# Designs tried in a protein design chat: miniprotein binders against q53ft3. Part 39

Target 1, 195 residues: q53ft3
Amino acid sequence: MFGCLVAGRLVQTAAQQVAEDKFVFDLPDYESINHVVVFMLGTIPFPEGMGGSVYFSYPDSNGMPVWQLLGFVTNGKPSAIFKISGLKSGEGSQHPFGAMNIVRTPSVAQIGISVELLDSMAQQTPVGNAAVSSVDSFTQFTQKMLDNFYNFASSFAVSQAQMTPSPSEMFIPANVVLKWYENFQRRLAQNPLFW

## First folded at step 5 (miniprotein)

Design mL23
Fold by ESMFold2-Fast, scan of step 5:
Structure mL23 (fold): chain B 195 residues (1-195), chain A 104 residues (1-104)
Amino acid sequence: as target 1 above (195 residues)
Amino acid sequence: SPIQEEFEKLMREAYEYLEEAWELYREALELWEKGDKEEALRLFRKAAELYQKAAELFLKAAELAIKNNDPESYKRAIYYAEEAMWYAEIAQEWAELIQKELEK
């Protein structure tokens, strides 16, 4: 499947499947989130000609969910980092109700992944400046951690396959993700600059 | 004092290597984005070497600070040493990634 990571939060690896080709992660307290990372789990690829379109959803001024295309993940690019701060509800804009004394509760946003044909994905335009620069230190750090995870997971899957009755049915166990996350947290603790 | 002067000298030399490494690292990223993989690999490797050199000098400064009973200078030197070691590792992993691409 897929994974979703927000700095300072537990990594999510159990997306809710809401349709045959659609998966969702909940983002509680999303107004505190600036970046979201979406990545593919394990070495099992999308079917040939398919990829994943990544969407962000938040409640609009009328309380209705609005889905915006952030970008894509594919077999050739299995992870992506998105800046969502500029896409948050009410961010920097004035609304007729902006000056009213209305009590707001924290909203839950969502990351959605839709498995789509690559040809269809190529004809779509992601919103604004959701993609982040590869030069950015946070992007570099996150990409390094994701690369380390894929390398570790791949090595583990090979070792695991040697010990299973059906090696061709490879899988990435939850404990592999946990070990990667422990390493990630240890690195963050040693380098405060990436908090 | 002679020991404080030596500490300051090590910190300055280390920081100069750190700055040079940062410039090479940024240049390597730009070359990678342009598709100049061989030159990017060379610069990432050079950056890693300079980051490691910076870390060694910061660690030497930390050693002097602890022997001089200066915990504040020690903490500062260790902070920069850890930063340099972190970037050295990142640069090395970039180099390894690019080398694998070139071996295809």
Scores: ipSAE 0.000, ipTM 0.105, lowest interface PAE 15.4, mean pLDDT 67

Design mL24
Fold by ESMFold2-Fast, scan of step 5:
Structure mL24 (fold): chain B 195 residues (1-195), chain A 104 residues (1-104)
Amino acid sequence: as target 1 above (195 residues)
Amino acid sequence: SPIQEEFEKLMREAYEYLEEAWELYREALELWEKGDKEEALRLFRKAAELYQKAAELFLKAAELAIKNNDPESYKYAIKFAELAMDYAERAQYLAEWIQEELEK
């Protein structure tokens, strides 16, 4: 149902199911991790009215997990990118994993996903700043530039038919711009983790 | 007229630079999408340079048109100048972004 990606590592798509509504990914050597991407595989949507709360956990000096709420994924927002480098020495937040008997390696951090009602998710407060991804920011910027470019080029092409240019003048047709834009946008959408 | 012939010559030269820059820009986007950042950077920088040259020629054509009391040709040339300048700025921004990523 879910995937977990860390830059420079193999993507994980086989979460450990620890309860009917709870999934965990192990993050070995977590001191070297700055960002984690959590995403839905797209093959199985959440049930109506439900979403996923995303948590980060690391072992304290007693080997006990300290869970922190990072954010959420939903059918409407199926991927999220989190900066965890500043959270490794923080205090735990309110979480649904505290009552669970989860077997884990003491030196390994974890990403936990709890499938919850959307109303329940709305009552929770993520730890730290709003998660901002370099990938997400880049994708949004690129999309905005492509949209602006296409809109300007299309606007010009429409008005071109009303101008009196030189008979020998050469111009790139607007339909070529549209086709290029659509193909690139489609390819970008197929690779949302494009760097 | 001689002024109209000079206008058409400037527009033609500008289009040639615009077309070359356009091809490089498209290739750079495809290379970047495929992860070839260094080659994409090189092509975005080259495209920006050519877009700037195109804009300069379009602006010269616009100046000729306005001095020749030809508002239609002026409007036409200015539209292409704006397009070329917008593309140059975009190519420069993308080059700077890739350069920053490569420096990490």
Scores: ipSAE 0.000, ipTM 0.107, lowest interface PAE 16.7, mean pLDDT 68

Design mL25
Fold by ESMFold2-Fast, scan of step 5:
Structure mL25 (fold): chain B 195 residues (1-195), chain A 104 residues (1-104)
Amino acid sequence: as target 1 above (195 residues)
Amino acid sequence: SPIQEEFEKLMREAYEYLEEAWELYREALELWEKGDKEEALRLFRKAAELYQKAAELFLKAAELAIKNNDPESYKQAILYAEDAMRWAEYAQIYAEEIQLELEK
C-alpha cells in the first residue's frame, strides 16, 4: 500500500505489516538520513473516512525506541516529505505503537504508518520542524513533481475495462518510474537548504 | 503493448529532461543571487531548452495516448507538458531580466 524513499537508497515498497492497521519500514544506518518520503502506491486507496498517520522512531542510547509523529498521508494528499536529521534526540510524542513488541537493532530506525480515522488524525499535532515547508519555491516544485508522478502512476494502475473487455491495460514498469522518483529525491536531499 | 511501451519511453525521457532542467534552474538562481550574472544567464537559457525538450516529449506521449483511445493518459501527459512549458517560460523571463542588467 505504501512506499518509502530515502535519498541515495533503493525505494522500499514492501512494508512489514505488524498489525491489521499498522505498517513499518526499516531504515538502517539512520544517522546518514536527512529526508524521508512516504507515499501511497496508488493501487489501494484508504477506506472512506480514513488516512495514515506517519511516525518516525530511532533507538536512543539505551536501545529504547523514541516514536515521533511526523505527519499524515490521505487519499487527497498521498505523499509527504519529512526532514528527520534534527529529530534523532529528544522525547517521543504520543503514538499507537507503544503497546507493540517491535524488535530493533541499535543502528536501525523505523517509519511507522498507522491507519486511523480522519477525525482522530485532525486532533493530533506533528512534532515541530519535521514536515518540509510548502512555502519555498524549491519545496513547492518538489511537491508538485511528486504529485504529478503519483497522478501519472495512478492513471496507469486503473483498468478501463467497463462494458466490453479491454484489449489491454496500460502499465508503467514500477522500477522505471520509481527509479526516476529515487533519482529526483536524491538530488533534493543533497541540496536541502537551496531555495 | 508497443504503443504502451513507446508512451512509457517518452514519459521517462521527458522526466529525465525535467530533472536536468531543474538542476540547472536551481544553480542559475544561486549564481544570480551571488552576482555571477553571465553564468546564471547561460544556465537559465540551457534550462529553458531542456524544459522545452521535456514538453515536446510529453506532447508526443499525449498524441500516442489519443491514438490509443486513452483519455486519462492524454490528460496526464498534457498536464506534464503544460508544467514543463511554464518552467521554460520562467527560465526565459529570468534570462531576459539578467540580459537587461548586463547591457549596462
Scores: ipSAE 0.000, ipTM 0.086, lowest interface PAE 20.2, mean pLDDT 67

Design mL26
Fold by ESMFold2-Fast, scan of step 5:
Structure mL26 (fold): chain B 195 residues (1-195), chain A 104 residues (1-104)
Amino acid sequence: as target 1 above (195 residues)
Amino acid sequence: SPIQEEFEKLMREAYEYLEEAWELYREALELWEKGDKEEALRLFRKAAELYQKAAELFLKAAELAIKNNDPESYKWAIEYAEYAMLLAEQAQRFAEFIQDELEK
């Protein structure tokens, strides 16, 4: 249902479902992350009256998760960009060995999505400066781009080539990638903003 | 504006990484077809790294477009970022497949 995008990393589209209404993405090496993008894949909408509350969790200096509300995604606003820099520090936490100011930050954080009633979401306050932007068409553009690529891949539907990925993965022929690249090059040449 | 100039600079730099990554990806595909699995693996990994660098720059360009209240530029930067991320994913999938074959 959901995707999570971090600059310089592979997009994650396989959230771990930890409850009927709760989904989690792991963010290893989170200290290098400034922004995360959370979006709906466009395949399954929220039920009427429902939306997703987006949370960020990092381990504090004692290893306990600290969940913070970043914002929301809904059918009407299915993507949002969040700045998580500045939320990664568990200030005030001290090691049991006294006030020697030795802090060890674990390397894995999480993005959590909780499916909630829109009325309930309206009563919650996200942390300040977390939401950078949300655009109505971001998920639509992302889904259209993915659909365009996979439509090209499916049009070649060749199962028996030597370059076949594991059965758990989708097969993508070399000429499909080349055709998609050529299409993007053509579009880039036609618009100054795209170069 | 300074923001528009920086946006265009980031888009150009991202595109250069995208082109470099694609050249390596194409070479990796040819090597895989010819049976040079070890070298194909190396180039797919290198291509994935460069696609990731392109995506980083496209995402930074998207952030500038948001600051400049330019939704059209934002949409295109994001679209290119998604394209670069998808190609990085494809390169990683091929690398993982080749690695698995080499470990049989």
Scores: ipSAE 0.000, ipTM 0.139, lowest interface PAE 13.5, mean pLDDT 66

Design mL31
Fold by ESMFold2-Fast, scan of step 5:
Structure mL31 (fold): chain B 195 residues (1-195), chain A 104 residues (1-104)
Amino acid sequence: as target 1 above (195 residues)
Amino acid sequence: SPIQEEFEKLMLEADEYFYEAQELWEEARELYLKGDKEEALRLFRKAAELYQKAAELFLKAAELAIKNNDPESYKEAIRYAEWAMEYAELAQDYAEYIQRELEK
């Protein structure tokens, strides 16, 4: 039902279901990530009165996950863009060797989606300004990434028909990609901060 | 400027990964057409990894170009990042297809 996109990485469309109402995407090497896009694939809508709360999780010093609420996705707002660079565990909680040059060990963070009642979601406050950083430059950057994703899904694979007659099941149907892209583009044009 | 020097360094590193990935892609395709599916699978997976590395470096370069108020460099870096991401995904898809064929 959900997709997760990070610029420069393969789109993830197969979330791990960890509970009846909870889904997770892994984000390896998250220290290099500034923004994450979470979106609904459009194939399965939320039940009426329900939506998805989007969380970001990173391992604390004891290896335990720390969850922070980033925002929401709903049938009416099926995509959202989040800035996570300011939410990484190293800020405000410096490593013991903060003054030393140490080879960075790759860390794995997670994006979590919890299916919740819209009424309960309205009572929660997302962390800071996670939904947007710099509207003008970020919007231009994101638009290019979305255009690239759409073009790939809708036509690029066809150019290699002689090699691969049946692409991976990882592909999202072109119709779903087109509808999601058009909706996002339309909303972005109306209000760049709809995220 | 220091920002311009770092931008050029990132673009050069990204180009090296991108070029290597293209060579592996071409070799993998030839191997697949000749029936060497196991080697083709290995090379498509490696090509995907290298395209992904190239994309990450191009995106980092694009961020520097934006900070340096250089829209031309930004557009170029984004275009190459887009191509690298598309090729990475396509290489991964071909690898998955070949893996499935090997099990039939």
Scores: ipSAE 0.000, ipTM 0.081, lowest interface PAE 19.1, mean pLDDT 68

Design mL32
Fold by ESMFold2-Fast, scan of step 5:
Structure mL32 (fold): chain B 195 residues (1-195), chain A 104 residues (1-104)
Amino acid sequence: as target 1 above (195 residues)
Amino acid sequence: SPIQEEFEKLMLEADEYFYEAQELWEEARELYLKGDKEEALRLFRKAAELYQKAAELFLKAAELAIKNNDPESYKLAIEWAERAMYFAEEAQLYAERIQEELEK
């Protein structure tokens, strides 16, 4: 259902489902990451009244996660850019992942997505300045990549579902996403200002 | 317009790859049914490659259409990109099955 993107790294579209309503992406070598993008693939919308709360986690000295709320994605706002540089030494916010007590490898952080009621999400406070609203080169680049990929993925999913006489499941093949990303990288190499 | 001309050029180039891939797919299928699994494998792999190239060009055409505020051309290009990607995956799937048969 979700994708996760870090500049200079392969896009991830296969979240690990750790509970019925909880999904995680691993972020190795997280100390070099400044921004992450979380987006919906467009294949399956959230149920009415639901959205996704986006959390960031890094391992403490004992390998235990410290979770922080970054923000939200919804059917009306299916993508978000988060700045995580500077969040790595704080204490975590109240979060639904606490009961899971997942032991992690050092230097591997996680993005967590918890499917929650919109009313519940409205009462939560993300950590300060995680959501990126300023317009800088990386934000512009990432937004253009996100727009391009989201349009691509959404159109593919919808059209494939419509063409299937008896659909049992909708998904985007991993090879399609990888090929799209490779092509996007080649275009950027030819003209970095293209996007 | 120059954008419309470039869109048409990309669509035509994509069509050439798409139809070449389709011909290779059909030839691969016939070879497989005749028992020439090694040649069928080669052609399914080549078909997958050409379908992927077609998809890339259809996606470039879609970008031009949206920049030209032409949603009908965008929809057309995206639908053909989706078909090309679908057939690329199917060709790769058949190649994998044939590879497994040859390794047994």
Scores: ipSAE 0.000, ipTM 0.076, lowest interface PAE 21.1, mean pLDDT 68

Design mL33
Fold by ESMFold2-Fast, scan of step 5:
Structure mL33 (fold): chain B 195 residues (1-195), chain A 104 residues (1-104)
Amino acid sequence: as target 1 above (195 residues)
Amino acid sequence: SPIQEEFEKLMLEADEYFYEAQELWEEARELYLKGDKEEALRLFRKAAELYQKAAELFLKAAELAIKNNDPESYKRAIYYAEEAMWYAEIAQEWAELIQKELEK
């Protein structure tokens, strides 16, 4: 249902389901992570009236998890970016994961997603400094890159289908994919002041 | 200040080139899908040219921001300069692909 993206790492699309309504992604070497993107895959929407509360957990000096509410994802807003670099020694939030004994390694942080009623989510306040604005430069740049790549790929696929109706496969020039990815990585790594 | 006014003027002029390039790029895409490859090629090349002009103006604005000790305006100008350069590159790649198609 969900994906998790960190700059310089393979995207994770297979969350560990730890309860009927709870999913987690492991973040090894979390001290090197500044931002995490959480998104819905689009294949399975939330049930009507439901959404996902996004939590971040890191091990404290005693190895105990410290959970913090980062924000939310919904069918209407299926992706969100969070800044976690300032939270690694912050306060813990009230959270539904507190009742769970999740087995984790001491060096691994986690992103937790709890499927909750939208009304319940509206009553919660995320930790400050975690969520980045939907209009901020990173989110806008990422959306523009995805739109640009999608438009090119779609136009190319249609043209190829018109010229060679069989086979009906999409062929995308590798250099376009590489340049898009390189720009994406460059922005994430080289413009920390934009966050 | 006069320097801030010049900065905003450059940013506005760059935006005008940038949005004109976006319009041409979308028109080129539609023409390509309709099979008018020669016209699509011409417009992708024109779009690339306009994106490059936008980038030059954004870079000029960035230089003014540095001289005005305004790091936030500098970051804004550099961000858009890099975006304009990226779009110019994509438009140029589209033109190259279409050119090769026309040579068949």
Scores: ipSAE 0.000, ipTM 0.131, lowest interface PAE 14.7, mean pLDDT 69

Design mL34
Fold by ESMFold2-Fast, scan of step 5:
Structure mL34 (fold): chain B 195 residues (1-195), chain A 104 residues (1-104)
Amino acid sequence: as target 1 above (195 residues)
Amino acid sequence: SPIQEEFEKLMLEADEYFYEAQELWEEARELYLKGDKEEALRLFRKAAELYQKAAELFLKAAELAIKNNDPESYKYAIKFAELAMDYAERAQYLAEWIQEELEK
């Protein structure tokens, strides 16, 4: 029913169902993640009067999950972008996953979705700095990321035709891609409104 | 004329440095892709030196052409001088980048 997307990773569309009304996605290597997109696949809507509360969890110093409410998805707003950078050292909020002691390896976080009544959801307060406006904002972020990569990589690209009398090809060293990635991550951390 | 012969001599010498630099660049690229980064660094530095030498000779040829009121030879020489300078700069960029990688 749900999908989960992290920039630079394959989209996940197979949530683990842990209860009739509860679904989770694993986020390995979560320290490198700034934003997560949660969306409905569009084939199965929520029943009338219901929606999904979106939670984020990370392992504490004892390896136990600490759950925080990020926001909501509904039939009227079937996708949402959440900023999770800065939440990794935060205090856990009250959550419906308390009876589910999910023990996991270090560096693996989870997105949890709890199907709840809309009236119940309206009474809950998401943690600060988590929600962002829309999937359109994520599209803008992705385009800016691609623009930055193209501009950075092209500064080091050289046509092979200028080196030998052969068909024209561009040479881009693999480590230029790595340096771009590191610089882009640093820039995003410095400017949380970049996109 | 003696001036035309000197122009042609400068262009020929510049070409020799330019093509030697291209050969070293190709060898450096292959070495880098195979993981021999130290040797690739050495050859990119050498290529940069040779491209710079080619550029200097192309610029001297251009200077000679402009003094001889030959705008076509000037345009030809300056085009190759610009190309050689661009390659020298790119070879230097790649060398500096590989040097940084080796220091980490």
Scores: ipSAE 0.000, ipTM 0.078, lowest interface PAE 20.5, mean pLDDT 71

Design mL35
Fold by ESMFold2-Fast, scan of step 5:
Structure mL35 (fold): chain B 195 residues (1-195), chain A 104 residues (1-104)
Amino acid sequence: as target 1 above (195 residues)
Amino acid sequence: SPIQEEFEKLMLEADEYFYEAQELWEEARELYLKGDKEEALRLFRKAAELYQKAAELFLKAAELAIKNNDPESYKQAILYAEDAMRWAEYAQIYAEEIQLELEK
């Protein structure tokens, strides 16, 4: 029912359902993630009086998961953008995933969505960050993320003539990144919900 | 030495598989964004296989480094094998996700 987008990565639309009311997306290489978008696919609405609480988890210094509440998605606001770059401090929060047997790899963070009563969600306080939940705001932040990603990637890119085999420095040719960025930007301009 | 020559040969062969997999990864991602999920799935699976082949060759190179009493070459080959294994795992994860989308 949900999608998850990180700039420069494959969009995820198949959440792992870990309970009747709980869904999870895996985020590999989470240290490079600054923003995450969570959205509803529009095929199945929440039941009346219900919404989704969005959580982020990463391993702390002891390898234990640290879950933090980022915000919410609802039928009235079906997409939200979260800035997570300041949340990798090891501080935990109250969360409904503590008793779940969620399978994960050691280097992977997770986005969790818990279907909850709207009244219950109204009593919760997300961690202090800039959350954005409208389609217009989603388009603006996606453009900023794409621009930032392209500028970052190109600043570290080298010309083809300077490339040498080095698996430990897992790099992507600049022209491939540029092609991806241009294609994604064109498709986003035609339909922001093409994913 | 013959062992050093074989080590270098394995490292170069592994690099070729690794970067061929990187090229397929980029192609698969572009196809997915264009909506060609079936072809994207095929290429992510192919990329995973090539990353796995690269990892196997890096591990063989590491064995030769041990026999040649070369701890620095051993460390390098192991790090390269780790990188290739992680990329193979990510390619498999993306392929599994696309497979689930296609099954509805």
Scores: ipSAE 0.000, ipTM 0.079, lowest interface PAE 19.8, mean pLDDT 69

Design mL36
Fold by ESMFold2-Fast, scan of step 5:
Structure mL36 (fold): chain B 195 residues (1-195), chain A 104 residues (1-104)
Amino acid sequence: as target 1 above (195 residues)
Amino acid sequence: SPIQEEFEKLMLEADEYFYEAQELWEEARELYLKGDKEEALRLFRKAAELYQKAAELFLKAAELAIKNNDPESYKWAIEYAEYAMLLAEQAQRFAEFIQDELEK
């Protein structure tokens, strides 16, 4: 139902379901992560009156997992960006993942999603300013994502003259990727919240 | 302004046709790989039509940007129009390739 994206890494779309209402993504080498995007895949909406509470877990100095509430995703707001670099220190919040008190390795963190009533979620306070509310921070993150996408996609592009006529193996001309990138960047500059 | 609102409506409508064409393109590719060449051909042709429709709307938006003396919006619209036309040409090229295979 959910996806998890970290800049410079492959997107994860296969969360591990640990209970009927609980899903987890593993984040190896989490100390190198500044931002995490959590989103709904759009195929299955939440039941009416329900949403998802998003938690982050990392090992504290004693090796014990610390769960912190980052924020929420709902049918009305199906994606959210969280800054986690500042959250690797501090106290834990109350969490529904009490049975998951062990992290195997000190370098692996987790994103947890708990399906909860919207009324219950409205009464909870996320830790600090984990949600990216700053337009500048969001713009910086998306610019780096666009750079990563363009660099990655361009490595597989061929010139228009070398493009295969067969649909069995498709190649995207580099100039087409460039035009997409430039136009998306312009749209982002005019309205950073257009998506 | 009314001109800016009309520009945004045209860009939004063009985007909808553009992404519908992209979905048909992806479906056509999957059908081709599964061996359903006739259906793949039909969808690539449909994708080309929708990309052309998107291009026409982007071009209309570009005209409004000129009237509004907005060079940034003009460049944005015209580049997407060119992009959509390029994709329409590519979809048509794939359709021609499949048509040739079906005749063999």
Scores: ipSAE 0.000, ipTM 0.210, lowest interface PAE 12.7, mean pLDDT 72

Design mL41
Fold by ESMFold2-Fast, scan of step 5:
Structure mL41 (fold): chain B 195 residues (1-195), chain A 104 residues (1-104)
Amino acid sequence: as target 1 above (195 residues)
Amino acid sequence: SPIQEEFEKLMYEALEYIREAVELHYEAEELFKKGDKEEALRLFRKAAELYQKAAELFLKAAELAIKNNDPESYKEAIRYAEWAMEYAELAQDYAEYIQRELEK
């Protein structure tokens, strides 16, 4: 049916079915989670006209679950990545009373999937900050991405060389990435109006 | 270590997906400017798919980094995953825009 992936944790592929059309994944220690990936396993598609609404639940100050709509998965878009760090409560830097030594009760968050009609899903509004935001400037983002990839590759190659006396015997993917970066920069210079 | 080698392999594979996605993204923009909307739509969808695959691999790399007690590599992998996800969303937005135009 569905899968749920969190960085630093074992992937979950066995959702708990709580109703004919509702499935839940538990997320213990959710305060350490920044991103969640929800995906269809590909074994059984949704029926025609149906899709999955993806919800995130966290306990409020009274310990009661609060459900928020994150987005959707469909046969045409069978996976989605959500940023949930901005939706958590009780984070010190985000909470005005973080410095008051308030003892927090450990809590478990949940990802819920509700199988719904596509027409019904189209009328719902997901939480604005859950989905990944669009970039305002493609050119600025692309240059930043290229610079970071180049810097990573260069830094990685230097670090490997410093730690190993025989760099030629090591797996050095940075060399391939650097070559790609140089070729791509050349293309950018040749077609500035398109980038 | 075996964990460090797997981390490096995942980062490399993710970066290759990013390279392919970026090239397709740029080609899609050029096709759109030429009026080849249907082909542009196809390539934006393919680019989005590759960006998402890259993000998933960066997240897996982050998982290995944290298990290997390497918080710096973890933060780097998460940052790359975030960029990949933002780029995937942008490509998806372009695809949806073109799809709507073709339906008119």
Scores: ipSAE 0.000, ipTM 0.164, lowest interface PAE 12.8, mean pLDDT 66

Design mL42
Fold by ESMFold2-Fast, scan of step 5:
Structure mL42 (fold): chain B 195 residues (1-195), chain A 104 residues (1-104)
Amino acid sequence: as target 1 above (195 residues)
Amino acid sequence: SPIQEEFEKLMYEALEYIREAVELHYEAEELFKKGDKEEALRLFRKAAELYQKAAELFLKAAELAIKNNDPESYKLAIEWAERAMYFAEEAQLYAERIQEELEK
């Protein structure tokens, strides 16, 4: 039902079902993980009025799981990106052994998904810095996206000795999209941070 | 097909987020070199946000590819989601380092 993705690793699509409403993904070598993506596979939607609460768990110094609520996935928002680097074992700890710096933690963490009623999920508070892009700015962005894409297409058309189409008509030839993508790829390759 | 059209729409929307994020990233680097650390910080944070939005859209596209029994499109969308997350992590790393410098 669910998928779990870590940058640079193979996607996991086979969660371990630990209860009728609970699913778990193992995250080996979690100390190297900064972000985790949780998404619905799209083969089976949640029943009406239900969604998934997403948790992150790491073993404490005694090997006991510490669960933190990261956020939610629903039919209307079937994927979410979470930053877990600040939520690993020992972070913000009031644990008795925190000051001793002698704790040893296993290298495997878990992502847990609990299928719950949407009303129940609305009463829960995720940890403060796990969710990425928590503010929905998409509607505002949609018009900017169209304007920017049109500006690129218009610029390309003019440079290719072609007429510039109206902004209200976003019919872009496949070759223009390909050229835009190639230019974008070239710019990425030139960034010092990418090599 | 409607599924194929929605897949293509999501891919193009994600690529536009990437384009804007890259532009902000380059501008942030230039501002940082000029010593405008506060503005560079703002732009790196915005770039990270846009990279992450792109990743979410690529993942939605991957879901549609699974429904459409299209493993090649699924692979492409997943690979680009991973790439977007790498870009987001880099931008976020720069923002964190600048924030630390401003607190010294």
Scores: ipSAE 0.000, ipTM 0.179, lowest interface PAE 15.2, mean pLDDT 66

